# Designs tried in a protein design chat: VH-VL binders against q8is19r433to663. Part 5

Target 1, 231 residues: q8is19r433to663
Amino acid sequence: GSNIIAQQITIIDNEMLMAIPPSQFLHKSFSKESKSPQFHDMVSKFNEWARWTSSEILSKEKLVERVVTLSFFIDLAKSCVELGNYNAANAIVGGLNHSSISRLKLTWERLSTKVTQDYDRLLSLFDLSMNYKNYRDEIKSTKAKIIPYLGLFPKDLIAIEEGNDNFTNNNLINTEKFRLLYQTIKKIQSYQQPLFTFKTSEPIKQYLKNISNGLSEEKDFHSISHKLEPR

## First folded at step 1 (VH-VL)

Design d9 (framework fv_dalutrafusp)
Fold by ESMFold2-Fast, scan of step 1:
Structure d9 (fold): chain C 231 residues (1-231), chain A 124 residues (1-124), chain B 107 residues (1-107)
Amino acid sequence: as target 1 above (231 residues)
Amino acid sequence: EVQLVQSGAEVKKPGESLKISCKASGYSFTSYWINWVRQMPGKGLEWMGRIYPGDSDTNYAGKFKDQVTISADKSISTAYLQWSSLKASDTAMYYCARHGDYFTDLYYYGMDVWGQGTLVTVSS
Amino acid sequence: DIQMTQSPSSLSASVGDRVTITCRASQSISSYLNWYQQKPGKAPKLLIYAASSLQSGVPSRFSGSGSGTDFTFTISSLQPEDIATYYCQQSYSTPLTFGQGTKVEIK
């Protein structure tokens, strides 16, 4: 079941989000792993979610099993969005959109219409066009507890700090810059809230925490992909 | 059909023990919290506590922590509320209600399924 | 413990009237507020969850709004079958707590 797995992913992501001190978002500390270990732990886990998605699909030599696995991860990403976990949902979509996976046309063409529509909605939500407009609009409109896409915070903070973007102007650069930095950090802190009713499945949680132990190396993805579906 | 069915009305004397039940059907009993809610005659709703049947984890409101015991039996999909020694002030309608275990899951958020209630009368 | 203050304690309105009930939390509960309807002699029924989400099967005349500490429940056009006591309830943290209830009657 994708829903119980999405729940355990969300517990893990929230624990990691809660563990990040606000100082790791100051003075570009997030740019260096040594100065932002908790932030980079969460970045590493995001990358593991994506790699897990690609590796599982590529591990299926039979077309039927590959289609089932692809459908599962699309449902899992959708479940993560429904739980308010935009971080893991985007990571899974990243794994699905990896070139080694997106090229598997025989697999994609055998998806049900419903699953294809679900994937199209996920692609639209996480589309990077207009600085992630669709995602940002959804986050602004929701009143529920969420885990936001972690990767946008460094980008926004760097844009503000550099003073060479649309967030600053020459007349008010100092006052407006510090105001925007403060508001961005306050917004990040507002997402660092505990979960009160999520129940831990310890076996599934431990599997997901140690998921990297069984994954294929990214360097092998294209080789495996071309063996499964040549050209 | 998802439902919670509670045991019948009870008439007891102060000092007596009592155990009332809430039987679940039509869903995965171990995947939802079971809440116990008290309503004294003519009064509002008062949360007493809850249990997660999957691992028997419990939370109690401070007022009830030393007064009642909440338990569950997975083999028969039944949750229980128990008093070792009843008082006249325990006279109330007692409801069980399920609550999803996913705080951010909007679909299962809130107590969506309730038992019909068990009336407990304690008098001398 | 989070205290929920609900107002008014009772109100009388005519069929077709707009009815508004408010609920205030003693601390921020984000959007983790539910609204229940209880008719005499019956168990409560969930109407609204997550402050503004309508439970399946509940008529669209019922709505909820608010976040943080201040919440509102509205019946846009009161019907005879809506005569009941309404409760807010926070699910942000244990112990879960209910408002005192608002009794809605027809004048």
Scores: ipSAE 0.006, ipTM 0.414, lowest interface PAE 16.4, mean pLDDT 83

Design e1 (framework fv_ebronucimab)
Fold by ESMFold2-Fast, scan of step 1:
Structure e1 (fold): chain C 231 residues (1-231), chain A 123 residues (1-123), chain B 111 residues (1-111)
Amino acid sequence: as target 1 above (231 residues)
Amino acid sequence: EVQLVESGGGLVQPGRSLRLSCAASGFTFDDYAMNWVRQAPGKGLEWVSGISWNSGSISYADSVQGRFTISRDNGKNSLYLQMNSLRAEDTALYFCAKDLEYSSGWYEAFDIWGQGTMVTVSS
Amino acid sequence: QSELTQPRSVSGSPGQSVTISCTGTSSDVGGYNYVHWYQQHPGKAPKLLISDVSKRPSGVPDRFSGSKSGNTASLTISGLQAEDEADYYCSSYAGSNNLYVFGTGTDVTVL
C-alpha cells in the first residue's frame, strides 16, 4: 500500500518539476503567479499534499482509524524519502506537524515504537536548523535521481540576489554573484530528468491528481481537532 | 449494574433473515462504540461489526459485508444486527460488546460483554 | 486477513508461570499498541484481562502481565492457580475493513 502510492506521487511531482521552464526561476519570477504558472502549480500541489495529510487524519472520527491513518502517512513520507522524493515527503511531514494534528495526544500515544522512531527521523531530516543542514547533507550524499524540496530554490535564489551586489566596490560587474545564480539554476535543471523505474497506475494517479476535491479547509482544522479530542 | 442483554437468536433456514437486539443498562449508552462478536460452537472469537457512538462510522468483517447491517437507537439504549442471506457458517453464539473508552478516547478493547444469543442456520 | 496465531494449548502446575504467544504481522500486532487479551471460562462470555498490550483493568490480579516484541505479543500468568484454567484469546486492531482480528485461542490447563 504506501509504496505504490509513493510511486504515483513521485510520478506526479516529477512531471510537474519537468514542466517548469528555467526562466521561471530567473529575476524572482517565482514571486508572481502570472510569471511562473508551472512553478506555482507545483507549489499548489505541495500544499495539497500537506492539506490532504491533515484532512485525512481529521476525517477519522474513531480514534483507532485516526491512529491507522497517522501511521499510514508516516510510512508514506518514509517511502517518498526512500524513492528520492524529498518534496512530497516534506509536504506530508508538514501536514503531520500541523498544530491541529500534533495536539491529538491520544492518537500519537497509540503509535508503535517503530513508527514513532520513523517520524522522529523524518522530523530530523527536514529540521530547519542551520539552513536545512540535515536535508542538504542528505541530498549531497545521494547519487540517485531525486525530486528536491521545491521551497528551497526561491529561498536560495533570493539569498544570493539580496546578499550580493550587482557591482563590486569599483563599480564593476560582480561575476561571483552571477556565477552563484547560474550554478543554482543549473543544479535545478539537473533534477529535471525523466523517471525510469516506476510504472503508472492510472486509477491511483487520477485520484491523487484530483485530491483537492474532498479536502477540509485549513480554517476548520482546529475546530475539527477539538471535537475529536477535547481538552 | 452495567449490563448487556442479547435477544433474537434462534433456528433459521439458509437464505433467510434474523434480527438480533442488545439492550444496554447501567452506563451512558450514547458515549460508546458498540460491537458484535460471534463464536461458532467449539471455535474461537470472530469480530463481526462495529458502530460508533453516533452511527457516523460503521464497519463489517469481510465475511458478512453486504449481508449484515448494524444499527443503534440511542434513545432506547439498544444495538441491532440485521442478518440477511444467512449461511450455515453464520451458526454461532452472538455477543454484544462495549468499547472500554468513549469515542474520543482509547476504545478498542471490549470491557463489557453480554451473555450471547445463539443463532443456528441449518436445513 | 488471517487470524493471529496462538498455541492451541499450554499447561502448568499450580504456582508455576505460563506464557501464551500471539503472533501477527506488521499490519496488526507489529504496527500498533492495540493488543488485548480475553479470558473465557466454559459456558461464559469473554472477560477483558489485559488492554493495550500491558494495561490491567480494575479487578485483574497483577500476576497477569502482557508484553510485545515486534510482531509477537505475550500474556504471562505467574503463580498459576486452578481458576486460571480457561481459554485465552488475543486480539489486535487491524488497519483494514476487518477492524479487529482475534487469535486462534489457547486452552490453559492447570495440572
Scores: ipSAE 0.000, ipTM 0.459, lowest interface PAE 16.6, mean pLDDT 85

Design e10 (framework fv_ebronucimab)
Fold by ESMFold2-Fast, scan of step 1:
Structure e10 (fold): chain C 231 residues (1-231), chain A 122 residues (1-122), chain B 111 residues (1-111)
Amino acid sequence: as target 1 above (231 residues)
Amino acid sequence: EVQLVESGGGLVQPGRSLRLSCAASGFTFDDYAMNWVRQAPGKGLEWVSGISWNSGSISYADSVQGRFTISRDNGKNSLYLQMNSLRAEDTALYFCAKDQYFSGSEYAFDIWGQGTMVTVSS
Amino acid sequence: QSELTQPRSVSGSPGQSVTISCTGTSSDVGGYNYVHWYQQHPGKAPKLLISEVSKRPSGVPDRFSGSKSGNTASLTISGLQAEDEADYYCSSYAGSDNLYVFGTGTDVTVL
């Protein structure tokens, strides 16, 4: 079920997170793929999780199969959150919230009340308002090992960099700015730890690592969506 | 031990300016978002403005946007509200309030000052 | 900013339970789990009573409880005591455009 798949996704995400050298978060290296290949590998995988979610739902011609698949991905995102994998959970929610998926009213209206409530909680968790306040509040309150949403690290580092001068009003080095930058990098490094509680399922892991093979392209999502549920 | 003390309130004529201060003690001031909340005589609470721990995020209620400016001085453990173009409708007790959440904001205010009264009257 | 709707007053006898509702929309109370409750005695600053729908701060008795269903949050005071006579305000995060909004307030009278 969704729990074993969430575990394998978390193993993959954690291996990729651990492979990113801290230098790829320094001096805006993350802005250029040539300077941050491991960071961009993980960004690419995030996008693959989202595209996989949309593609699988859109691949189901029959309404009942689409409802089952939609429900599965909502449960999968919820399972990822329960395992502390906010990165993959956010990616899956992104795929579910794609316009080509959100427009499938016949599919959405046939979800159970519980699954609809679970999805609403996920949308609230990953709501971008107040600089991802709901998400940030949740990760700060957790005591468990997590994989944080990767996309917020560059945003936080840029905000610190651009929101704080290199020098104080007295033309001295701004130690607060550099403290914040290094604390943020130290925080990222604190998440780069091995997983001790998940057992690898090699067949599932292998499938998920090569998931981009055979997926529909995003450019085709709108056409497929309208063919499945016109208007 | 943990305390917020407001000052700077008083009687002021419409169209004039007033500056409120809030002195914090007993906690690490620069770790928390700070807010101003007001209460008109006999009326309910109204959130006025908030500022993040590092001044990187500042927000205002629509009723004061463009007229009030919130600021903080972490070196002095102090929060300020510069109030320009005052109106009769700004008459209220102004509270300084600390967000309970470390380095973020829940808009849940666990520590409040006693308030400073601002009366805008001709 | 729009206010959240509360009853103007509720009353009860010592030892009874009272419930105060706080009704908003799907863009505030219904959309987020950032509903908070404050107690204000006459002439005093407000005191945080419940945060995040149902969480009690240290020092708040367990006879105060909070819940939420749809667009309505509720504060329940069980075992009413004379010192509970006060004004009670709910508040909610209201999205990035409106940010933060308080309720209209409820006057609790212990008869």
Scores: ipSAE 0.000, ipTM 0.407, lowest interface PAE 17.6, mean pLDDT 84

Design e2 (framework fv_ebronucimab)
Fold by ESMFold2-Fast, scan of step 1:
Structure e2 (fold): chain C 231 residues (1-231), chain A 121 residues (1-121), chain B 111 residues (1-111)
Amino acid sequence: as target 1 above (231 residues)
Amino acid sequence: EVQLVESGGGLVQPGRSLRLSCAASGFTFDDYAMNWVRQAPGKGLEWVSGISWNSGSISYADSVQGRFTISRDNGKNSLYLQMNSLRAEDTALYFCAKDSYEWLSDAFDIWGQGTMVTVSS
Amino acid sequence: QSELTQPRSVSGSPGQSVTISCTGTSSDVGGYNYVHWYQQHPGKAPKLLISDVSKRPSGVPDRFSGSKSGNTASLTISGLQAEDEADYYCSSYAGSYTLYVFGTGTDVTVL
């Protein structure tokens, strides 16, 4: 089940992370797709993981199959965390927490207690409170190789850039600003390491690379959700 | 004021177990990662183990992996270290230490006075 | 079990400056700006002296300063005083199974 799929997602995410030149995080290059194509490829894939999650659940007209699919994606996100893939785990949680999915009360009510508790723990992990403190605490304590939540890097780099002047009050170069930028870039580079332990399943990997085929558009999610559970 | 107080140390024979405790006061305990650091007599500091605010992430030094278990009880503002299969080389003063604020800095800004563990026959 | 390399001892006269080096590898001191310095007086717990290479916590005099170049971090004590006689330890985030590594320690003597 979910473990082999989590492994293949992690292979894909790691290959994409490894392909990003560190220069794409310099000088706010990540804010423009033309200057940061590999970074934006990974952002696009993150959005595809989220949309895939929501779309698959919404494709299930029968309540029983919808419950099974919801349970599967919660287990998949949990498996991603266990493998150290916080990027895909957060994307899947984002898809589960989409308003079109969260409103499906009949579906959520039929989840087992264990699966509901697993989901609550995932929500806590990716809680944005205190600048993602729970997530940051988790990754700092982790001894294993990880794929971090990619979206946090642009936020940190922008905060450093806009919160600090290029020059001090004495019109000297602000060494602290450049130290923080350099440290963040070095931290990103520390995550760009080869993944050695997972076996590639080419059929599953190819399916996951092309998951955008047949997905519902996000603009249609609410309409589909309302037809499934009109309450 | 902000304070950490360790207890539970003592003389113990090789191969046996001991449980250390650290009582925290003066800060919101469940907002911070906590660590155990040890110092053998006349030697330097060695990081032993760390635990995140919610116990969701736990790490150990290679020298203690599989023998020691770190845990916390946020309701009691307490940190614990269960030490099993103790060896003579585990003889040290064991300090409880608090992370200053984990993402912003992983410096240990508050330390207890330590509790002495002596593993000897 | 890796340790960061520090000189065993440094000494100076009152009012002089002394510098303590802390040398690691590209996987700790050289790879990250998470280098911290702790001061330990005999029979006492360590106390945070410098965090994140060069930041002074509240209550630490400005005569203590930190810096880093490549794989080596340095602690400089200007205007050396008798109360500075202590052991000094550096530490670094190591990003491996052992998350944090400490230096071998340096004894500072005021002549």
Scores: ipSAE 0.000, ipTM 0.426, lowest interface PAE 15.5, mean pLDDT 83

Design e3 (framework fv_ebronucimab)
Fold by ESMFold2-Fast, scan of step 1:
Structure e3 (fold): chain C 231 residues (1-231), chain A 125 residues (1-125), chain B 111 residues (1-111)
Amino acid sequence: as target 1 above (231 residues)
Amino acid sequence: EVQLVESGGGLVQPGRSLRLSCAASGFTFDDYAMNWVRQAPGKGLEWVSGISWNSGSISYADSVQGRFTISRDNGKNSLYLQMNSLRAEDTALYFCAKGTYYYGSGSYEDAFDIWGQGTMVTVSS
Amino acid sequence: QSELTQPRSVSGSPGQSVTISCTGTSSDVGGYNYVHWYQQHPGKAPKLLISDVSKRPSGVPDRFSGSKSGNTASLTISGLQAEDEADYYCSSYTSSSTLYVFGTGTDVTVL
């Protein structure tokens, strides 16, 4: 079910995370694809998870099938969180929260109370308010291996880099600034660990790796949405 | 030269749709959050929607939630606003605006350091 | 259209100083240091004047300064000049119903 797919997504995300050299987080290298190809590969895959979510739901012309598919992706995001994959879970929630999907009121109203509550918890977890406070609090409380939401690392590194001078008032190296930068990079590296608990399903893994060419383009999402549910 | 150029505005009847575009040049588009801000004739500024650098975080003002969709194409350096179910109260000049932080997670903490000239949307019968 | 309160208009003569207030609540101006100021001349797009309460972007004259005390942020224009005649807007992050809120705007007239 959704758990097996979540496991394969997590294997893919972890392989991509481990492939990122730490140098791609140094000296703003992540700001250019030419200097950070592995970081940008993982960013591209995050965007594919979101687009896959929206595209699959919009591909279902029948209301019953659309409800089943919406429920599936909510369960999939929940499974990703349970496996410690906050990156893919956030991507899937992004796809679910796309306005072309959120407007499908007939579809949403037919979800079970349980699935609706699960989605509300996911929305709360990934709420961007107060610099992702709910998400940051959640990951601080866990002792398990996780795949964190990658989008916060560049932002945090830039905030440290630009919020602190390279030199003190005495024109000496600011050791506190560099301590903060390297602690953040060390934290990122702490997440770059092998997975030992998941088994690879090669057919599912290959499908998930190659989903990009089979997806609807985002420019078409609203026209499809309105054909499915005009009001 | 850093520039944002909006297009797609016009006169439209209530209940119909418009798609606005914003073409960016002179900066690395996919490093920054992007925003739509509107201004009704003779009125103040209202934030409409924001999208993070990677589209992972999207937010809308309550007044447009469920009707408008913000999107971006980083390969084309373009930002879009799909406006459905338009109302007379949506009549405004629509500005495209760039956030100040690299890889911003949305628009809420960002200042908007680069603005386009705006495109006028008039919703009237 | 906005939740932050600004005076409708402020006037001064060349060389004087004017101050524009921007008042919110503990859920926006009072709770966070994400207060920004924009200048808008008639028929033109807004221009960023001050970010993060008091940070001046490159190219903005030193005579523009920002501060915050409690739930009120302030923009001060010293040495007022004719080209300062414009509308001024504050903005803030908010933890309430919207993630971003603008002020009501202030028209600055140079006598």
Scores: ipSAE 0.000, ipTM 0.448, lowest interface PAE 14.5, mean pLDDT 83

Design e4 (framework fv_ebronucimab)
Fold by ESMFold2-Fast, scan of step 1:
Structure e4 (fold): chain C 231 residues (1-231), chain A 120 residues (1-120), chain B 111 residues (1-111)
Amino acid sequence: as target 1 above (231 residues)
Amino acid sequence: EVQLVESGGGLVQPGRSLRLSCAASGFTFDDYAMNWVRQAPGKGLEWVSGISWNSGSISYADSVQGRFTISRDNGKNSLYLQMNSLRAEDTALYFCAKDRSWYEGAFDIWGQGTMVTVSS
Amino acid sequence: QSELTQPRSVSGSPGQSVTISCTGTSSDVGGYDYVHWYQQHPGKAPKLLISDVSKRPSGVPDRFSGSKSGNTASLTISGLQAEDEADYYCQSYDSSLSGYVFGTGTDVTVL
């Protein structure tokens, strides 16, 4: 169950990552959808993974079914990490950490100790403190192919671009700025590799491509959450 | 003081219908999920159906899906089970059971049961 | 509908310990901490004995304890007494049913 779904999510994420041309990371093109359509397709899908997670949990009126669904998404995020898909794993954790979900104390209290520990590890991994130190350390240590958290690249590129002048005080080209930009883009390109080990399940893949159908809108999450657990 | 009392059981022919009732007292009925659990003579327990405090969530065992309907009347502190298309295999003592909470499956209060016999 | 597997019977002498296993799958016993145990004396309604794998309701002696490892939950009765002679049933949430499933039941005999 969660492993085959994690594989299909990873196939989808990798196809989208492979489709992004390097030009979409130049001159802040990623800040405008019209200049970076493939980049924004992948950002849209990231947000869809997060919304899917929250919506599925909130769709369960029965406490026991909500616990089951919460447990499933924690296992799914863990499976994504195990497959090297940090992008989808972070999206799912974002959905689990949404205020409409995190407030469901009765639901969280019923998770097994193992699943609670798995969630704590995921929260630690994707902790934004010290500029995502835990996540950055994790990806540095891995030798396997990964799909990195895509949202971190725009942050890095903006920091380099705005933290460094195009010219030095001596009116020379700032080679350090362009070296950092080039290295970051080349790092992104190093992740754009095909997957050969995952088997496609077409029915699951098509479901996951079209998950926006039938999901609750984010604007409704808070009201649904309070209806399920009013206190 | 906390009590569940089942009624409505009896002898019924195969293919016919029967409605069971459960009267609750001594607790705030509206706060808890309610369940029906049956036990055939000399056999084990089988969960039949459950309903949340506000009737918003309802579930059935596969063996009764499409034939039985669970309902509740919070104003009367009562739980019901409408049993249609009865089979010999439905012969059992039917217990009304209170969930300790919203729908956790821990049945902390049980009635004494009402006997349903399906025979020609 | 699937049932959780329990031994048909276990027996012991007063003062001894007996353990009853309850085996399911990852979609029920193994997946969640929603395993409950019930004691039923002949001609009586079941009584909730253990909830959430290992928690005792008020009034249940500490001689009764529960645990879980993988797909198997266990009920242990220490210091066995004559009044413990009864049928014991485990129960779990079953995600495939979106409902509950009981074990096959175990008859405990006190010698």
Scores: ipSAE 0.000, ipTM 0.516, lowest interface PAE 12.1, mean pLDDT 86

Design e5 (framework fv_ebronucimab)
Fold by ESMFold2-Fast, scan of step 1:
Structure e5 (fold): chain C 231 residues (1-231), chain A 122 residues (1-122), chain B 111 residues (1-111)
Amino acid sequence: as target 1 above (231 residues)
Amino acid sequence: EVQLVESGGGLVQPGRSLRLSCAASGFTFDDYAMNWVRQAPGKGLEWVSGISWNSGSISYADSVQGRFTISRDNGKNSLYLQMNSLRAEDTALYFCAKDIEYGDYSWGFDYWGQGTMVTVSS
Amino acid sequence: QSELTQPRSVSGSPGQSVTISCTGTSSDVGGYNYVHWYQQHPGKAPKLLISDVSKRPSGVPDRFSGSKSGNTASLTISGLQAEDEADYYCSSYAGSNNLYVFGTGTDVTVL
């Protein structure tokens, strides 16, 4: 069930990650879509994973179906973490943690203790406090193939770029700044490796590639949420 | 008080059709999901099909998917089960059951009818 | 398709306590708090006994109690009485096409 879907998501995310040329991480190219189309394709897909999660839950007018769907996406995010796909897992957690979803107290109260504990662990893993400390510690200790949370790379590169001058006080090239940028880009490239053993399911893969069809727009989420569970 | 009365059962040959009805009274019928549950002689309970208060959500057990059709008429406080391509394994007492929760929620069944017997035999 | 697993029978003397287990998977009993218990006397329709794991409907005595741990739900009948002799079925909401799955049923015998 959720494991085969997590595998297909991971195949898609990995294909997109491998398609990003390293040049798209240079000179803040990632800040403009025209200079970084493959990077922005993957950013767009990350946002689609999150919107898909919220939209699917909000599409369920029946409380019991909403609980089933909520539980499914928590299991899916957990499966993504187990497969080393932190990117999709964080996207799904973002969708679950959206205010339109988090406010559905009747839905959340119906989850089993196990599923609630699984969600709490996911929230802890992707907690943004201390500059994503829990997440960064987790990936540093991992030796297996992973797909990291893509959104941290632009943040790290901007911090290096803006925290350091191109020239020293003596008007010399700042070699330390460029060393840090190079090392960060090489780290990104170390994640761009083929998958070994995941079986492709073409029907599921095609569905997941085209999930934007039929999704609700984020601007409508709050309205739908209040119709389902008035506060 | 709440009453559910099933009718339409009988002896029928394999491959033929039968239509069950359930007449509801004592509650606001169009506020609750309704279900069919069956029990073969000497055997346990098996959920067959469910329909939401407005017919917007309909579900079937795998064993009857494509053969049975659930429907409701809120103006008549009535639930129906159209059974096509009947098999010997469909032989059972068929219960009409009301969902516990008001609205679109489905929690389980707080009221049941007496059941109507369907026998599929040659 | 598949049913929740219950013991075929349990027996006890008047005043004794008995417990009936209902074992499923993480996709039904373990995944949701929508476990219900039904009492069925011979020749009668089932009657709702416990809803949502542990809630008693109006008119059900407090000697009937429900609980859940992991993939197993339990119905406990304290102070057994002759009228408790019946078949007991658990059910759970499931995340599959079969929205509801019932247990295999347990026959409770009182001396």
Scores: ipSAE 0.000, ipTM 0.444, lowest interface PAE 17.9, mean pLDDT 85

